# Designs tried in a protein design chat: VH-VL binders against Leucyl/phenylalanyl-tRNA--protein transferase (aat). Part 5

Target 1, 210 residues: Leucyl/phenylalanyl-tRNA--protein transferase (aat), of Deinococcus radiodurans (q9rtp4)
Amino acid sequence: MLAHMPAARTFLQHPDPLTREIAEGYAGGSFLMDNGDGLRWYGVPGRALVPLTEDAGLHVARRMRRELKHFRPSVDLAFDEVIAGCRGHLPGSPERDGEWISDELVEIYQHLHTTGLAHSFEVWQGDELAGGVLGLALGGAFIAESKFHRLTNGSKAALIHLAEHLDRQGFALLDAQIQNPHLATLGVYEVTDKEYRRLLRRALALDVEL
Key: E = the ipSAE of ESMFold2; O = the ipSAE of OpenDDE; V2 = 0.75 times the mean of E and O plus 0.25 times the DockQ between their complexes.

## First folded at step 1 (VH-VL)

Design I1E10 (from I1A1 with heavy chain E99G S100F G101T Y102M D103V F104Q R105G Y106V S107I D108Y A109Y I112Y; framework fv_iscalimab)
Fold by ESMFold2-Fast, scan of step 1:
Structure I1E10 (fold): chain C 210 residues (1-210), chain A 123 residues (1-123), chain B 112 residues (1-112)
Amino acid sequence: as target 1 above (210 residues)
Amino acid sequence: QVQLVESGGGVVQPGRSLRLSCAASGFTFSSYAMHWVRQAPGKGLEWVAVISYDGSNKYHADSVKGRFTISRDNSKITLYLQMNSLRTEDTAVYYCARGFTMVQGVIYYFDYWGQGTLVTVSS
Amino acid sequence: DIVMTQSPLSLTVTPGEPASISCRSSQSLLYSNGYNYLDWYLQKPGQSPQVLISLGSNRASGVPDRFSGSGSGTDFTLKISRVEAEDVGVYYCMQGLQTPYTFGPGTKVDIR
């Protein structure tokens, strides 16, 4: 299927073995986690997907739409700080959703950032990092590995700004892996593993840039 | 389009060894966990082993642990099952199957199965 | 190990009549994500197994809507609303919650 995935082929045929290996795992629909027993590949029966637009089902409350104007989005401006935020290690951050991000996984993400597979999406209030998303961009798919907030609504603002950014760039898929109550309030929905793999194949064929 | 073709089965004496192969096509082999499942003549299905997409994680059923070893060669797009110290109770049709796996945890269903290869262990 | 049991072990159905197969697990198959890791497979005579239902109730692609799965925790049911000749075979439930992954003993479905 590599011949029909131009942007994804950059990573699936990458000379760096680690980048190629990780890209292949995600291209197959798996995701990497450390649940306390080492790095393992995971899959889920109900894959959580974030709609890219309000017309597609993304729920942005009127109050939140007003708040979005207070957040300035950026890409790859504070990668290491976003990882730290996701782990709950950034000063002033209450976020614990990235507790599964081990020291080994941090090194992997930093390496993948160097080869262009891993990215950070940030939102700022003035000069303060308010929240962010850590993820992988593979073809027209963005796999959002973890998110954090430091300031009120920072996590929600980061995800909404990311969805709108991905839509403008021509992406087809924003993958949050596992549903939770916070994500559900944004209109995040679940698809079967079979449907996820179908959507992923289509997204991987797209030649788009973050 | 997705195909899994097992080979290497045959008649073998107890205590001997045999290596099964499963040739994959129609998908990115190196992105999937692969399983071996067997079925004794006239009996039900029994899960035998799983290997992660990169070959780093392997799990075997207790009945074959220490005797069978699952492996893969992603460059040759082939899955293997090395079967040592074969016993008469290992007589079965051996299927390879593709699946999505939470390694050390839960698995999603097996979406594609090979046609099977018969292993007969008799004296 | 999680032990899977099925009942009945065999049944003969007149074409067009319904069939129901039960599957029980020795412990709950409900995972922390809210899903039951219970799948149903059909093995037609002389063929490889094929998936019918995943996660207790999700019908696999290409599987007719006369097949349905239900249940939660330790008790699951596969129903065929109208058995057709092509449905003859052995039906297996399987738990994917933890290693070793285990199948039920199978239920053989024949038609009169």
Scores: ipSAE 0.005, ipTM 0.440, lowest interface PAE 14.5, mean pLDDT 84

Design L0A1 (framework fv_livmoniplimab; at its last look DockQ between E and O 0.03; V2 from the best seeds 0.00; counts 0 for: pae E 15.8 > 2, placed apart)
Fold by ESMFold2-Fast, scan of step 1:
Structure L0A1 (fold): chain C 210 residues (1-210), chain A 123 residues (1-123), chain B 107 residues (1-107)
Amino acid sequence: as target 1 above (210 residues)
Amino acid sequence: QVQLVQPGAEVRKPGASVKVSCKASGYTFTSYYIDWVRQAPGQGLEWMGRINPSGGSTKYAQKFQGRVTMTADTSTSTVYVELSSLRSEDTAVYYCARESGYDFRYSDAFDIWGQGTLVTVSS
Amino acid sequence: DIQMTQSPSSLSASVGDRVTITCQASQSISSYLAWYQQKPGQAPKILIYAASSLQSGVPSRFSGSGSGTSFTLTISSLEPEDAATYYCQQSYSTPLTFGQGTKVEIK
């Protein structure tokens, strides 16, 4: 059925078996976690999506718009640090629950980074990594796996800068998987699994670069 | 409608164990953490720990480490907290509460609460 | 552990009054702070999440503000039904911790 997802072909037809397997799972609407029982594919009936622009429903408070200027965005500049941040393992940061990113999953993400499926999006204040997002870019869909902050507003700045970047690059979806009240404040909304799969199929057909 | 249902009361003798249940309905059970929070009579709220019903991973407050166990049964959408070596000071209302997500999946708050189970420890 | 300290411990006010409750964290918690209302014999009810976001179904007279270490819950015009104990709670890191509570009584 995935034979007609041309924009995702680089990964769905990749010679690396692991890259193909992971790409196929995500292209089918599932996401991968390790919740203490090993790696398992998950799905949700209500999928959380982030609007890419304020016109599409992204809520950026006026004070936050001013704060965004203090954060410098980048792509793939500090991939291993972003994984460490998402796990709560960066020096000087409080411990946080990033338990679903096991050591095995870290190795998988690092491998997927070398094949171009996994990416980091960073925001900096000066030379300090303020926050970031770990995710997968598949066609015109960005599946945001995890995020973190080290400095005030770092995770919120990372998400907003990422949404704006994805819009500029022609992406169609920013997928946060599971809704929470903080995400809802930013305009994140839920769609049914059926609607998500429909939107995902459209996004996978797009030829865009992160 | 999303709800968490707990029994009203449990009575135990000092030194015994108590296992309190929390049955979830109206949402996908494995998509949210469930936390346990207790409140002694006339006192404030005290966090005991959390469980991820998907896979059963737990985090406990240090004060309860070694005598608390949290478990989840996905077939009945029920979480449990078991507290051993009970003292009279463990007399409290025990609440289960749902955390909403973390990261893109990270929890910010307890949006749904059970009505509480009064555990009385007396001789 | 992150310590949460509320002020005042209790207050009495009249219907229509503006009520302010403060919460101080022992270290920066960004915006990972929620406010709860608890009436006698009932479970706590969420009012505010992410420091300043009003929970759906909560009256607009409730508002939250602050970031980092200093947070405020405001009731713009006190109603009789607002007599309760109010708690702040941080979700920045485990163990999750609550303030000691502020009891609001109506004169």
Scores: ipSAE 0.019, ipTM 0.487, lowest interface PAE 6.1, mean pLDDT 86
Fold by OpenDDE, look of step 2:
Structure L0A1 (fold): chain C 210 residues (1-210), chain A 123 residues (1-123), chain B 107 residues (1-107)
Amino acid sequence: as target 1 above (210 residues)
Amino acid sequence: QVQLVQPGAEVRKPGASVKVSCKASGYTFTSYYIDWVRQAPGQGLEWMGRINPSGGSTKYAQKFQGRVTMTADTSTSTVYVELSSLRSEDTAVYYCARESGYDFRYSDAFDIWGQGTLVTVSS
Amino acid sequence: DIQMTQSPSSLSASVGDRVTITCQASQSISSYLAWYQQKPGQAPKILIYAASSLQSGVPSRFSGSGSGTSFTLTISSLEPEDAATYYCQQSYSTPLTFGQGTKVEIK
């Protein structure tokens, strides 16, 4: 049985059943994906977290800091394009081996976008979408579902800008699920599932907006 | 073309050390974990550990802690495994393998393997 | 450590037969399970990842199913070139561990 946080109750008690179900799963520390055998809930023994600030451990190399200036961030301006990019279906985005974002999951994300749970975070160079992050905002927690790039450093820029944006908005947790070498270069660190759930509960209690 | 290339074979005496190389090409070297897996003759696969080529952080199987050292050279895109205090039971084919680094939540598997290096330990 | 146990250790089947190999984990590993094929003198080759996802270039006669503690690799119609040893591997937590292998021979 999951504990519900008042600050996240808007979604945990949402009149839409699908929104409630998904919010409950993520509030419990699980995440949804389709590995080809249908949508299922998953967890991991270790959870990768993105520091929101440099003081917290976010590593932004000098070169990357300079590059960041060439990317313009936005929220929810290109939601469908971000999903397409994350699937490798956006022109100019790299194809991916294996796809956990099924057609069914796309529909779910689109639905959750209408209810305000799912969001896109974009970075642009001029009028060109350079990269982005798909995620869920629940209380003070942002669950980064997927990211993509179309231009060089677009994915990294998107994640860094997102982290900084979340910090400004008062978020406490940026969840990237599973650690990898690329994320590690940004200072992404891993905690135990137990610690993650503690942090998640704390984050869920925050009343913030993306 | 993504590939991992290893030397063919090494022969050592008990008590000696062996260092096996794994040269990566065809992809961003620092973006993927490299693991070492060995296989004794006629036996199964045994995970030894992994290394992050970016920064050189490692995780070893407890069985090999104290005897194994994994290193990475970004300038040559090469990973090394060194095993010391060799014993006859260390005779095996040693494979390097790339962990498939998928998106935020995708499970990892070994999608690229070196051809293996036979290390023979005999007096 | 998570122990992976395959069944059977070996089997012999005819061309065209449906072959099933099982893998049991000592604890739940969700879907963090891969299957490999290894032929004599060669490195293992990945067939399935994430329990049921077919690796690019792998024939469609191979399929994987299962979650939690019980997993299955299926060859729908055995081909002569499928003679090999197959391994399951969990990537749920370190140390990464493999099943003991299943040797598939052609009659």
Scores: ipSAE 0.221, ipTM 0.737, lowest interface PAE 2.0, mean pLDDT 92
Fold by ESMFold2, look of step 2:
Structure L0A1 (fold): chain C 210 residues (1-210), chain A 123 residues (1-123), chain B 107 residues (1-107)
Amino acid sequence: as target 1 above (210 residues)
Amino acid sequence: QVQLVQPGAEVRKPGASVKVSCKASGYTFTSYYIDWVRQAPGQGLEWMGRINPSGGSTKYAQKFQGRVTMTADTSTSTVYVELSSLRSEDTAVYYCARESGYDFRYSDAFDIWGQGTLVTVSS
Amino acid sequence: DIQMTQSPSSLSASVGDRVTITCQASQSISSYLAWYQQKPGQAPKILIYAASSLQSGVPSRFSGSGSGTSFTLTISSLEPEDAATYYCQQSYSTPLTFGQGTKVEIK
């Protein structure tokens, strides 16, 4: 599987053993969580994918399209704050049900940020962090680990702006992992694990950057 | 008021390095990228790169092939660009600029600029 | 790298004239295009972002249009204070690149 992913080589052959191990797990279609039972690899039978464009099925409601102009997107400007928001630790952020992002996993994300695998995508209103997405960029795949908002529509704006950014950069896949009713309103859809691995393999071959 | 403040001028000999400062005020320093753009006498604008002041990550124009380093000091709200192995062709005004990014389509547009630092490289 | 080509390199016009400056990208940049004004001895100042959006505080006589590869900055009625050099800049991908500039002079 590894041999056909030359575009993802930066991380699959990274000199840092932790970065290499994490990249290999995600390239195989798994993801990390700590559901109170220690840090473990998980998979799901139906993987949730975000269409990158409205033509591909991304739903941007008319009111949301007008609201998007109030949110300024950025990459990697507020990584630690995005993590804190995703954990429900920022003022105004709802606390998350099931605290799967443990202190150990935070430390791992911080490490992966320093080696270039983990990223944050932010949306701002003025100087205020309104929402964001925490994820990994591996070849032409972006695996969105978590998202949050502090201001109304912040997480929707972050995801829509992220999809547009990824499309412009030539990414092929935006992976939201687990479906929920909120994601479904944006046109997020599920594929089988077998189809996910096929799509992922093609995305990993792309030579693009976030 | 939002400002980027730079020193007025620097003089160096060929082969030396120069480090130009850019002090930000009037906004949250770590919430915006800072870019460096230079302008040789009588010529147009040339993008050199950008820095994320929060984490210190950078993106450089390939032309500067390992000669440029950008750093940020959050305690003083100051960004620096250092250009090494200077040549007379590096004589230019060096601007710092804040990226404006209301929509990602124009997040790399520059809504505030420093007044520029003239770097002169001569024997 | 995306090359940005401006036309004309310079022009001379009278107060009240409509002035048009064009900018051509070497590949599609969608609407990721900004226009700047630079007066002698000063830093550039943004006028237009996202090809057609007027920056706050910029006079309404300035407008931008275009998408893809061809873009236009228009000054509907030239004023004496508009004598400057104008630059386009693509923000589609790094390295960010500027046009060569268009010097506008008052006759």
Scores: ipSAE 0.000, ipTM 0.491, lowest interface PAE 15.8, mean pLDDT 85
ESMFold2 (binder alone), look of step 2: mean pLDDT 93; pTM 0.949

Design L0A7 (framework fv_livmoniplimab)
Fold by ESMFold2-Fast, scan of step 1:
Structure L0A7 (fold): chain C 210 residues (1-210), chain A 126 residues (1-126), chain B 107 residues (1-107)
Amino acid sequence: as target 1 above (210 residues)
Amino acid sequence: QVQLVQPGAEVRKPGASVKVSCKASGYTFTSYYIDWVRQAPGQGLEWMGRINPSGGSTKYAQKFQGRVTMTADTSTSTVYVELSSLRSEDTAVYYCAKDEGYYDFWSGYSEYFDYWGQGTLVTVSS
Amino acid sequence: DIQMTQSPSSLSASVGDRVTITCQASQSISSYLAWYQQKPGQAPKILIYAASSLQSGVPSRFSGSGSGTSFTLTISSLEPEDAATYYCQQSYSTPLTFGQGTKVEIK
C-alpha cells in the first residue's frame, strides 16, 4: 500500500514528471549542474561525504565548537534566501567567484521545494540569517548542493548543525559531492563512485523525515 | 514584546470543520516555526504539528494527517489550523506556540516553546 | 514515536519542601527535553530547556537535570504559587511528545 511506501519511492513514483526525473537521476548517483553549457548530469570518481557524528569522523575544532552555540538551526524557513545566498545574490553576503546555479536551475529547485524533494537548512543569530545549505532529501540521504554564509562561520555552522540533525532523524548519508580543503577540515572523506552508489542504495531504503 | 493572539472559543457540530487563528507580533514572523498543541479538558498536551510561516511547509502528527491543514498569511502575521470531520473527542483548547531553540555542541539542538497563545476552546457538541 | 512517562502523576507537599518530578523517555533523547508549568485556565509556561537551562525570568528554585532517558525537575523550596501541573517534552524527534503531566498540590 502507498501509505507503507518508503519516502524515496514516493518521489521516484511521483505524479509530477520533473520531480520523478530529478529523483531518478539523484537516486542513480548523479547530480545536476550548469557549468555554462546548460543543465547536465554529472558524477565524480571521488565522492565527498560528510560524517554525521564525531564517532564517524566529523571534526569540529575547539574554536568552532564555542561558536556553534551562537547559531540556531532550522529547516525550510528561508528557502528562497538560501538559494540567493548560494548564488552570491543575497545582500550582505560575500561575493562568489563562480556560479553554477543558473536561473533555470533556481526554477527547478523552487519547483522541487513545492513537491517536497528540495530543502533548505538555515542557521540564525537571533533573527538574522547567518548561513545555510541547499539540498535534496531522498530517503535517508541528504544531497547538499551548495552552502553559504552571511555572518562569520555561518556556512560551517550550518553544515555541522545539519549533520547532527540528520543523525538525529535517522539519515545515513550526507553528500557534499566534491571535496575541497575547507570541507576536509571537518573530516569530509572521499569514496569511489561504486562505493557511493552502494551507500546511497542503502540510504534510499530508509523511511525518515527531515 | 512577543505576543500570540487567539480567539477565545469556537463551537461546532460533529462532522463540521473549524479554523483557528493565531496572530503573531513582537518578532520576525518568518524566522520561527509556529507549532499547534491541543489539550482536551482535564487531559495533557498533544502536539499536532508545525508550520513554516515563510514558505508554508508543514509537518503533522500522524494522528491528524488527512484532516488537519496549517496555513500562514505573512501579510497579517497570522497562522491558522483547520481541523475537519470534527468529533466530540476533538473538544479541546488549541494553542499556538513559537518554536525557539538552544544549541550546545555536546547535547545538540533542543527546541522548546518560549511563547504560547492564550488558547482557543473548541467545543464539538450535538 | 518517543513515549514520555512522568512520575508521579500527582503529589501533595508543604511550602518549603523539596519536590522532584521525573520523566523517562522510551529511547535516548540526549538533552532534548523541556519542562513546562501550567496553572488552571492558563497556557503552559516554559521553565527549563535543553534539560538543564533555566529560562530567563523563572525563579532559581527550579532546576532540571538528566540526559539520555532519565530526567528530573526539582523545586528546591516549594512556594504556594508553584501549585500547577508540570509537563516534560522531548524535541529529539517528531512528532514532539509530552509526558502525561504531574499535578503538584500544596497541603
Scores: ipSAE 0.006, ipTM 0.587, lowest interface PAE 10.7, mean pLDDT 87

Design L0B1 (framework fv_livmoniplimab)
Fold by ESMFold2-Fast, scan of step 1:
Structure L0B1 (fold): chain C 210 residues (1-210), chain A 125 residues (1-125), chain B 107 residues (1-107)
Amino acid sequence: as target 1 above (210 residues)
Amino acid sequence: QVQLVQPGAEVRKPGASVKVSCKASGYTFTSYYIDWVRQAPGQGLEWMGRINPSGGSTKYAQKFQGRVTMTADTSTSTVYVELSSLRSEDTAVYYCARTYKVSSGSGYTYYFDYWGQGTLVTVSS
Amino acid sequence: DIQMTQSPSSLSASVGDRVTITCQASQSISSYLAWYQQKPGQAPKILIYAASSLQSGVPSRFSGSGSGTSFTLTISSLEPEDAATYYCQQSYSTPLTFGQGTKVEIK
């Protein structure tokens, strides 16, 4: 039963109707996108999951491990800038093609940030925002909606640092939704929709903080 | 309603160039890629490349690199594909297609949710 | 480039029959596969995306399944309007590639 899971209850029973609606959709295994014809819920037969540790299958090349030391991670320090980066609208970032984060979705994410469902994870080189991940934290699951880079390796560094951070905090899932060649190089693997829902239900019961 | 309008036919001599238009309506033009796919008579579908109307970035199949150029005019919601140094084997129906996209990090899954009716380009001497 | 191979190349079936078309990728493409229907003289029409997601407005008799390298398109009960050529297409990496097509004819 999703409605009675204690760790996700803050959002599933939230007084804000929008926060409840979005949390219920994600708790059921769907994800929200706007591909130019309005907001729609999506699902996939093969769900992409990021291993949280190298022991669990995360692939971090030797060169990338050296690079990781040059990036400083943070949570929720630059939420609006991370959204802008994910949209390809942050000054100094490489152009991002095919963006699905509409102005309406920006407003929704900003609202969900105020209610505690949506978060940013940043990586910095000195004072420069090098990359980041936009996502939702629901129980022990982090649903990574989008990521970007501004500096070389920034998005990969953000995802690896996020995985390590989530493992430290006791999270069980890092969900990337849809596999792609870039994610595959990091050891991202697919599970069936049925298996994803099982893993998600277990994660939703965890009482952890980002 | 979403619509992609192309001219019906173009005829060119070998060695010439052809520029095919695709006029979009019924949606926010800059929110979707447009891809070009051609089909020789009685043959299958062949991807040529993609343009992002927001900013004009392009990606071409290696087979067409150096001969193909894709452009977009946001003031008229029109995309173009230009193919130069035409050969008889370039005779085909050329389709523009709107690319629906779903993203995961730095990658995108693409599929074509609406297609133009195609332009038959005939290259004959 | 990723090669997409369909089978059969053509088939003839009766109205009401279950029709299955298969598509094989030369390497794993996860679920980055779409199916299109093309009728003579017309542009292709999307049926299925992400291997198994039915496009809005497409009849429920169409379904897709599979992941990795092996995929199927099924028409549960063939209708006369389903006479067409069907194409699979991968979007895992560029260049995007299509199968050679399967022609479905009504007896």
Scores: ipSAE 0.005, ipTM 0.513, lowest interface PAE 12.5, mean pLDDT 86

Design L0C1 (from L0A1 with heavy chain E99D S100W G101E Y102D D103Y F104Y R105D Y106S S107G D108Y A109D I112Y; framework fv_livmoniplimab)
Fold by ESMFold2-Fast, scan of step 1:
Structure L0C1 (fold): chain C 210 residues (1-210), chain A 123 residues (1-123), chain B 107 residues (1-107)
Amino acid sequence: as target 1 above (210 residues)
Amino acid sequence: QVQLVQPGAEVRKPGASVKVSCKASGYTFTSYYIDWVRQAPGQGLEWMGRINPSGGSTKYAQKFQGRVTMTADTSTSTVYVELSSLRSEDTAVYYCARDWEDYYDSGYDFDYWGQGTLVTVSS
Amino acid sequence: DIQMTQSPSSLSASVGDRVTITCQASQSISSYLAWYQQKPGQAPKILIYAASSLQSGVPSRFSGSGSGTSFTLTISSLEPEDAATYYCQQSYSTPLTFGQGTKVEIK
């Protein structure tokens, strides 16, 4: 259930070259994808951010608030299953379009998990994995790389539980990269790349634990 | 005010092709998939496929693969479905529908529909 | 392909009656099911999504329930304007599939 996350400089000065290089890329405001042409660093003019609290703009409908209690959150209990879910390869999950997590990216995320940069956040209904978020925790920033649902509302429950968990732990930033209509209904908003980098710099200075 | 506007009717001969348009307004065109669903006279609803107007990626039902092409023109906020090698059994009302698909949590539910285009295949 | 089967194929009921329509999926679709209403000469209109969530603007007399393979649409007190054909649709996997429809007529 428990996971420990070191300060951002631990990864920026990490002895593992891959961990250090990827941490530097994300600390600079870029994110890594394989969009059919191999691994590339991306940026966007409008960056999608998830508010961490309802006061900050996170919208949790009353019915969804009631449903949240039926989902049990956890950290790093099912990392490989969360990757499989994000790829659309977890048995019993709905079909997913837009898979960008290549076999090479799977190996990279598994490696980053061993060095403490990559994490999974899961939500369960009973003993069944209902949904989750794959991401990187760097300082007080959580970069949500991908999400999935297996049971209805699983991805939404995972994201809301994650936002509330991050707020309790003292995180400052939950980054979803790219806006979509469903995220917008949760209060996800866009900031300019310049504003994102300002927010990120502040978040990276925080020494918090996931 | 979300609207999907389609022409009322099209008539074609067997073996011809038909291209049906669907013009979207009242929302960000590239933020939603558009699906095509047809309904033969007196019959139920049949899903044909969908298009992502952002980038133009498509998914077709296997039954129509090889005969159907879906395209999107972002400059006019218009999507098209083109069906080739028309047969009498292709006579149907063709609907476009806005699809609330989200990679993170949503199934494919149609919250707004065009009024439909009646395609008649006659000799 | 996931097959959706509705029951009954048609029914006649009086204004004020409780109407129940069922939908069966050939495999588990969790709660990825929507219900649509179609009136003659019109496009379908969504009533329910995610098996039990009422679409904004749809009267509260409509409700949905169920999960897995068995689903129900209920109209708690039938109104004259509810005369229509009702379709269930699974949104679990492509190809997306609809039930054959249930025609509701008012006596």
Scores: ipSAE 0.007, ipTM 0.567, lowest interface PAE 9.2, mean pLDDT 87

Design L0C7 (framework fv_livmoniplimab)
Fold by ESMFold2-Fast, scan of step 1:
Structure L0C7 (fold): chain C 210 residues (1-210), chain A 121 residues (1-121), chain B 107 residues (1-107)
Amino acid sequence: as target 1 above (210 residues)
Amino acid sequence: QVQLVQPGAEVRKPGASVKVSCKASGYTFTSYYIDWVRQAPGQGLEWMGRINPSGGSTKYAQKFQGRVTMTADTSTSTVYVELSSLRSEDTAVYYCAREEYYDSSGYFDYWGQGTLVTVSS
Amino acid sequence: DIQMTQSPSSLSASVGDRVTITCQASQSISSYLAWYQQKPGQAPKILIYAASSLQSGVPSRFSGSGSGTSFTLTISSLEPEDAATYYCQQSYSTPLTFGQGTKVEIK
């Protein structure tokens, strides 16, 4: 039964109304943001996707590949700290200009974490949290909502380790939503909304675990 | 001085449940996953699942889904594995192990001494 | 699930011999493989991680090699205390899986 259903179906048919509503929005190709005017669903004409492997176009500079060995990856080990880091509110973390994640959105992510939809991916140097990614795992798609660093290269290390982890686990899609110059250096590319929805439908059919 | 301490043995009747403890010390308890691995007499090692002691999230091997539950108590730095509806083939040594990573490659750097669970009448 | 197959299932060798144990994965696991030693009545002990990295405190006579689907554990000069069962383990994807074990006995 449950163990044999596609992972996305467990959230789309979840008894929790909030989990079901959020899962439906993301499954439809939208993403949730608070840009200072409250929580709203967004879409973009050019969706930013992270290649999962170097063969698929992920660009990992030789110097960065050497640095990756200094970072230990984990899943869901420091969820609240990753949210705080993404907000620029983690003690010892570099300050961020704006608050990209509102108090309301924090409560939503914490709730989605208890129902299994929202996750953190961390990278450590020894026992010190160096960086991380906050996202949702829905079927074979990982929607990377936000990322942060505390130590140099922690954000890039987290995203690269996440991409490689997702590839190993059989995921098909790593979604960064909106392109920026730093993401472009990693080989992040844009697809049309139509192509994104096609890729997403395929990914949602996969029954994989983070 | 990392240590994982388990009880030596447990005996249960078929159909009962058993809850095995693993008390951690010598490191930050919430910074590492703890995995459970069992070994039937004369057999190899079998991964049962893992728990994140921070928050208690778990991942189980499909074979044990519905019968296994892993929990963590941060106040005592103790993780537990509970296996229900015990059968004679569940007789095994149950190990807890700390999962460490190097360049994304996971491995078990410290193990408990194991708890022998015997299922018999 | 990724299946791990070890060869041989058992071997008998003399002190001072070079011992080689092979582990094969049913699909490519890159270098995400560890080797453990288990003596009777004891928990397994890590020897090698990331296919070829020697754990601190493990004697240098132990070494690991390989990538993809084929991996090897080598004991360059067998000691009496090396009588044990050896296991390979993949960490490429869950569920984590072990080989069936190779029993090393001293003649």
Scores: ipSAE 0.006, ipTM 0.567, lowest interface PAE 11.2, mean pLDDT 87

